VH-VL binders against q10241. Designs and how they scored, part 3

Target 1, 199 residues: q10241
Amino acid sequence: MVFAIRIRQFHTTLVSAEKNGLQKLIPPRLKTIWNQMLVETKGAGNGPERFEMIRQKYKALTADEIQKYKNKLQEQFDAEKKRFMETLRSFTPTEIDSENRRRSKEAHSTGSRYYRLRHPDVPKKPSSAFILFYKELRNNPKLRQELGIPEAISTLVEETQNASKAWKELAEDKKKPFIDKSKALKEQYDKFMKEAGFR

## First folded at step 1 (VH-VL)

Design m2 (framework fv_mosunetuzumab)
Fold by ESMFold2-Fast, scan of step 1:
Structure m2 (fold): chain C 199 residues (1-199), chain A 122 residues (1-122), chain B 112 residues (1-112)
Amino acid sequence: as target 1 above (199 residues)
Amino acid sequence: EVQLVQSGAEVKKPGASVKVSCKASGYTFTDYYIHWVRQAPGQGLEWIGWINPDSGGTKYNEKFKGRATLTADTSTSTAYLELSSLRSEDTAVYYCARGDYDFWSGSEFDYWGQGTLVTVSS
Amino acid sequence: DIVMTQSPDSLAVSLGERATINCKSSQSVLYSSNNKNYLAWYQQKPGQPPKLLIYWASTRESGVPDRFSGSGSGTDFTLTISSLQAEDVAVYYCQQYYSTPTFGQGTKVEIK
C-alpha cells in the first residue's frame, strides 16, 4: 500500500522536533467566505460596522464570484494542509507521541484544550472488539433483530446504550468473531509497526 | 436460601394473553439472569428467553419473538413473562430459572421456580 | 441452533445397578479459550421443576449424591448413576449452554 513507500524518510529526535517548532504546529482550518471577510476587515470600524460591511460585500457577489471565492479558499486550505502533513512527516511517530503527551499535560494544568497530532504514515490503532460490534450492529438489521434492538437507527446516545447493553449480554460464541477479528487486526497492526521501524 | 416463587395456574382462551410472575429472594436479584423455559404436558423443555435485571436487556428464542415479553422490577425482585396471542399449543408449565450472569445468553440453571401451569382451551 | 439427542429414550434398571445415559450435540460445546464443556444434566421428578445435577459436563452441583457423575467432551457426553436408588426414578435431561440453551428430549429411568 501507499504508506509503505514513505517510511524511510523519517528519522528525527525529540530535540529536533522541539527545535523545528513541533510544539506550535496545529492543523489548518477551511475558512468560510464570512470568516475570510472578517480577517480582511479587521480594524475597519466596530463590530456592527464590520458586520454591515461584510453583509454588503457578500450581497454584491454573483453566484460565479461566490464559487470562485470558495475555490480560492479551498486551494489555500489544500496548500496549508499539504505543508502541515509534510511537517508531520519530518518527525518520527515517537516524537509526535511525546509532543502529544506534552500538550495533554499542559492542557490539563491550564484548563485549555489541545490539538492532537498524528503521523500521516502511521495507521490508526485497531478497533476493540466492542467497537467492531458497534459498527456491525449499526449496519446489520438482522443482528439488531436477533439481539432485540430496534431496526431503525436511533439517536447516538440510544445507539451507544443499546450496543453497550447488548455487548455485555452477548453469549461467548457470539462475541468470539469480534474478539478474534480484533486480535487479528491488532497482530496485523503490531507487525506493520515493527516492520516499518515504528517500534 | 435462594428461592424463585411463581404465580398460580392460569386458564385462558385462544387469542388471549397471560402474564406470569417470578419473585426472587435469597440473593442479589441484579447479579443473575432470569431465564424462562416451558414444558408441554409429557414433552421436553423449551427455552423462551432471558432478562438481565441489572440492565433490563432481553434475548428471545426466535420461535417466541413478537409474542413473548420479558420484564423485571428490581424494586420487588420480580421477573415477568407475558405471552400474547395464545394458542392451544401454548398449554404448558412455564418455569423461571436463575442463570449465571457471566454467561450472557446461555447458562446452566441452578435454581428453578415451582412452575406455572397455563392452559389454553376452547 | 444446537440439537441435543439422548439415548436411550427409556431405561429400566434394578436397584443397586448402574444406569448410563448418553447425550450427543450436533456441534461441539467445548469452548477452546477456557477449555470447558458447556453442558449440564438435570433430574426431573413428576410434578417438580428440573434440578441441576451436573454442570461443565463433569462438575457435580452442591448437595448432589456422589453416585451421580458426568463425563465426556466436545459432542459426546454421559451421565452415570453408579448404584440406582428408588429416589432416582425420574426423567433426565442434558442441556447445552454454549449458545442459546437447548435440551435433549429426556431419558426416563425406571426400576426393573
Scores: ipSAE 0.000, ipTM 0.406, lowest interface PAE 22.9, mean pLDDT 81

Design m7 (framework fv_mosunetuzumab)
Fold by ESMFold2-Fast, scan of step 1:
Structure m7 (fold): chain C 199 residues (1-199), chain A 121 residues (1-121), chain B 112 residues (1-112)
Amino acid sequence: as target 1 above (199 residues)
Amino acid sequence: EVQLVQSGAEVKKPGASVKVSCKASGYIFTDYYIHWVRQAPGQGLEWIGWINPNSGYTKYNEKFKGRATLTADTSTSTAYLELSSLRSEDTAVYYCAREYSSSWDEYFQHWGQGTLVTVSS
Amino acid sequence: DIVMTQSPDSLAVSLGERATINCKSSQSVLYSSNNKNYLAWYQQKPGQPPKLLIYWASTRESGVPDRFSGSGSGTDFTLTISSLQAEDVAVYYCQQYYDTPTFGQGTKVEIK
């Protein structure tokens, strides 16, 4: 019962009302059992007493109970993420951009970090042809071998230098797929932004 | 919120193996490399290696080659460090850290809370 | 690989006074093609992971107070805390990422 009560009381992302809900909206995070126990014991004794309470509680769990707890935390996270995305969709991209500007200014003035929001239906800004090639090199050992680039990445500086040199020396017909992909992604991005009223 | 949450403290005997987990949230797990760094009590930081969660490709510090194994499970957004043939000098806090950008800058904006691994007889 | 050496090992500074930490690399971490120094600084308090303060030798991480500044190029770098606050008591580490990442041994900053 105590175990079931803990699972059912997992914190969720709240939407207060109108634009005030947007100002308080934070991306959900997947909790560990320890993190969840910290949340559930908030205000229960002082720090040492609370930590001891959590330690005893964790030690009392069987392997099966630990796995069930983790599964419920994952289900909770998935549900929170779905609600978070649905909440973001209820606002316009312009409203989200305005909130991000407010958060940026507040973070700059207070010295804190902030959570940047993104409309779920707005695509990522398209990568350049070189960046697409660079990403492909990191994930494609066969392409590295074809281009005489070491299979193992030694340093970021060396990787960037090797990728840049390879890109400049790459035959135009082999560059074309990356150039075409970058152009297509940019056209898709621009068309989407215009049709959705984001520009 | 980008968050890296690590497994709890471990006490091991010399010669044993330990496996530390690092659960990522608040970003696309496959977009950023995960690095592992350790810190012996009262000592500085030592880089162990990185994993690309998208490809499973790894890079190790020469000192840990053959003893450290980095893996990642994309279905659970969890990275793992396994260290074998443990010695007393492996006693340290082990951190996972995410590199700054998806363009692979090897400085670390986000860190796990650390996992203390104690190796003693 | 590249060895990072910090000085001093420990520093005691009065509140409001300037703290200066030096970091020397065994070889240049300046990449001539992009004219960037592959050097970062971290702050670490007891029981906590390191916190990024500075990257690219002089770029301050978002949310880091402007009293923290980084300077230097090539092999010699400096982290400056212009007016030490109580919350700045910590160990500070430099890190290069020009090659396989390596850290300095750390500099402990305490209040006099």
Scores: ipSAE 0.000, ipTM 0.408, lowest interface PAE 22.6, mean pLDDT 81

## First folded at step 6 (VH-VL; framework fv_fezakinumab)

Design g5
Fold by ESMFold2-Fast, scan of step 6:
Structure g5 (fold): chain C 199 residues (1-199), chain A 121 residues (1-121), chain B 111 residues (1-111)
Amino acid sequence: as target 1 above (199 residues)
Amino acid sequence: QVQLVQSGAEVKKPGASVKVSCKASGYTFTGYYMHWVRQAPGQGLEWVGWINPDSGDTFYAQKFRGRVTMTRDTSISTAYMELSRLRSDDTAVYYCARGYYDFWSGYMDVWGRGTLVTVSS
Amino acid sequence: QAVLTQPPSVSGAPGQRVTISCTGSSSNIGAGYDVHWYQQLPGTAPKLLIYGNSNRPSGVPDRFSGSKSGTSASLAITGLQAEDEADYYCQSYDSSLSAWVFGGGTQLTVL
């Protein structure tokens, strides 16, 4: 009975911790060999002794051992990323959006940066009319020529500036195909979101 | 041939200390880590710690810190494990085992025959 | 009980295949640490059987093989023989404990 009571109390605490997990959830980082050696030697001697052990071990690694180490760290990162994605899936898109708003507000108040979360099963928001035009302009030399834009692709900054100016000056009848396509994609997106239960 | 020869069985009372020896031969003693692993009667293997015979550096499992001390004597290629403040649940066969220098590997390729330490009142 | 979980026992007939599992967590096998396997015959010290997930030391028959996936590892023994009757232990490193850890052991019985 005591064992059953402990399980129930532990379960209640765990559920509360799981709900609060979203507030502290950050994307995993790929660890360096040095970082991993710090983990492996946790509690070994004082700081100077530990660092000296790691330094000697790190310098003794062969090229093959370094590659094996990197492969294991990549495996760990992939597993942590999978766990991170599964944790995100346990929350609704609305809960994630609420958390992002909380993080943004906190970051603004403290002057800190924050990690924005995205639900892994939510499809990318459909492109706006302008973005559709931008993509077409990038891949259509004839359209660039008609709009007085050099055929050669320039830097991202210049491409964005050229596309923005061209879009602003573009006749309404020439904008309409992009506007219509954007609306159709948005309707498909909204239907998907509703049918998947994300709205 | 590579051999690890351990000291004989010990019988101790609770609160006493025991010191087990492990004499290496057939290889460069300072080229490999020496691990200590114990096994209680009818139970599984439990890692106690390692010593680097070259540097004298040691690392112990958290459970044994404050009670275990590992040393070596390079002149006779012998490693020692001393466990103090013995309890009845320290009754086990204690093995020394040769391990590779690499933190990544940690596998133990040559084992001593074990030393039975019995702790009883 | 053990940080790495093994079935307490497995059994098979001569000539058959058996598999012994070793289940860990994100702090050991799942963290990318290699798994090693040891064979312990009754009344003897453990003997290294497999190291680095799948490598065999000199003198270990190719009937013994190791594999690793996710948070788990497996030891496969094909063509079972009576002399394979022993305890088998997996080993890995656990970063949260900063220690080498062993599985609880699996007693293989050859019927």
Scores: ipSAE 0.000, ipTM 0.426, lowest interface PAE 18.1, mean pLDDT 82

Design g6
Fold by ESMFold2-Fast, scan of step 6:
Structure g6 (fold): chain C 199 residues (1-199), chain A 121 residues (1-121), chain B 111 residues (1-111)
Amino acid sequence: as target 1 above (199 residues)
Amino acid sequence: QVQLVQSGAEVKKPGASVKVSCKASGYTFTDYYMHWVRQAPGQGLEWVGWINPDSGDTFYAQKFRGRVTMTRDTSISTAYMELSRLRSDDTAVYYCARGYQDFYSGYMDVWGRGTLVTVSS
Amino acid sequence: QAVLTQPPSVSGAPGQRVTISCTGSSSNIGAGYDVHWYQQLPGTAPKLLIYGNSNRPSGVPDRFSGSKSGTSASLAITGLQAEDEADYYCQSYDSSLSAWVFGGGTQLTVL
């Protein structure tokens, strides 16, 4: 239909216009009250004077006002994140991959880091069997107890070492559910990528 | 004895494709993953990807996605790796190697002798 | 850059001990994945030397040993012999990449 053709052509034009924005697209950050006050006071005095103004303003806030401020910042972040995801969805996975290659090349030549973009509709690469086990172990006190691992996490290094040792020593029949789930998730990922034309 | 026998050396021009074969013998072909690893002259080992000969499922290192395809033929216990749109920096010895499905015990215990692929004008 | 970092070279005299390090991160060795080691003699395919951090395949002498701690692993070679001159590679699995990764390799020279 003519109406469908008109919408498609208009949509193509909008997508093409938005391609210019892809090269500068970065994810939004959740702002703290301090970060927001820094933005609100930009240009107001020198560094020490500005920091003292923020300190006095923050000190004057009640607990209720702090919570209201945090709620407002969270709402703003949620809206910005929604717009960021909608912008990403307007590009093809191939276009995003091309931009990521450009960013990688630029970062390599300048010695800087870059943010790697991901298409919202492309699933994240599936977790390995060990990572599935590691996540289960962190969230399952009974499993930790059964494997002789302390319920409290003292350091990330100790947690990783304990998980690694437990996995290595775990009987094959107890590893099998994590291995099977990892394989199933990878099969779903591969099938989706092929069917969606992302491969 | 367990053996992996690879196809002979190839010379290709930039932009061409190459398909390397790896014929397995001495074990059940479908019980083990087949990995592909390359090594540029004077350089280190670089993992390309793996295929599960039982399911035909594959996974490729991000660097090679869109250019590499791994397949197998269970009737002749042979795995294949095809690399397209060749560049001079694809010049390397390409190895097939037998691995396990267990991520913790995923070592590569048997290796082919390698196939030298030279990409030059 | 290699995801797993090895020194590019190491040297020792016959009969001495050398240690080759393999430094990873929280997404590979630090995540608890085993480290495997390969020996590559000039002009040959790599040979599995150590698997599962510290296990030796049949035919590998006990003067080769492996260990792992935190985000790093080490290959120790005692009683060095001229025949040990080779390149050595560590390998682990990286969960963030969902990929097998190798260290950059270490060339051992027996002086």
Scores: ipSAE 0.000, ipTM 0.412, lowest interface PAE 19.9, mean pLDDT 81

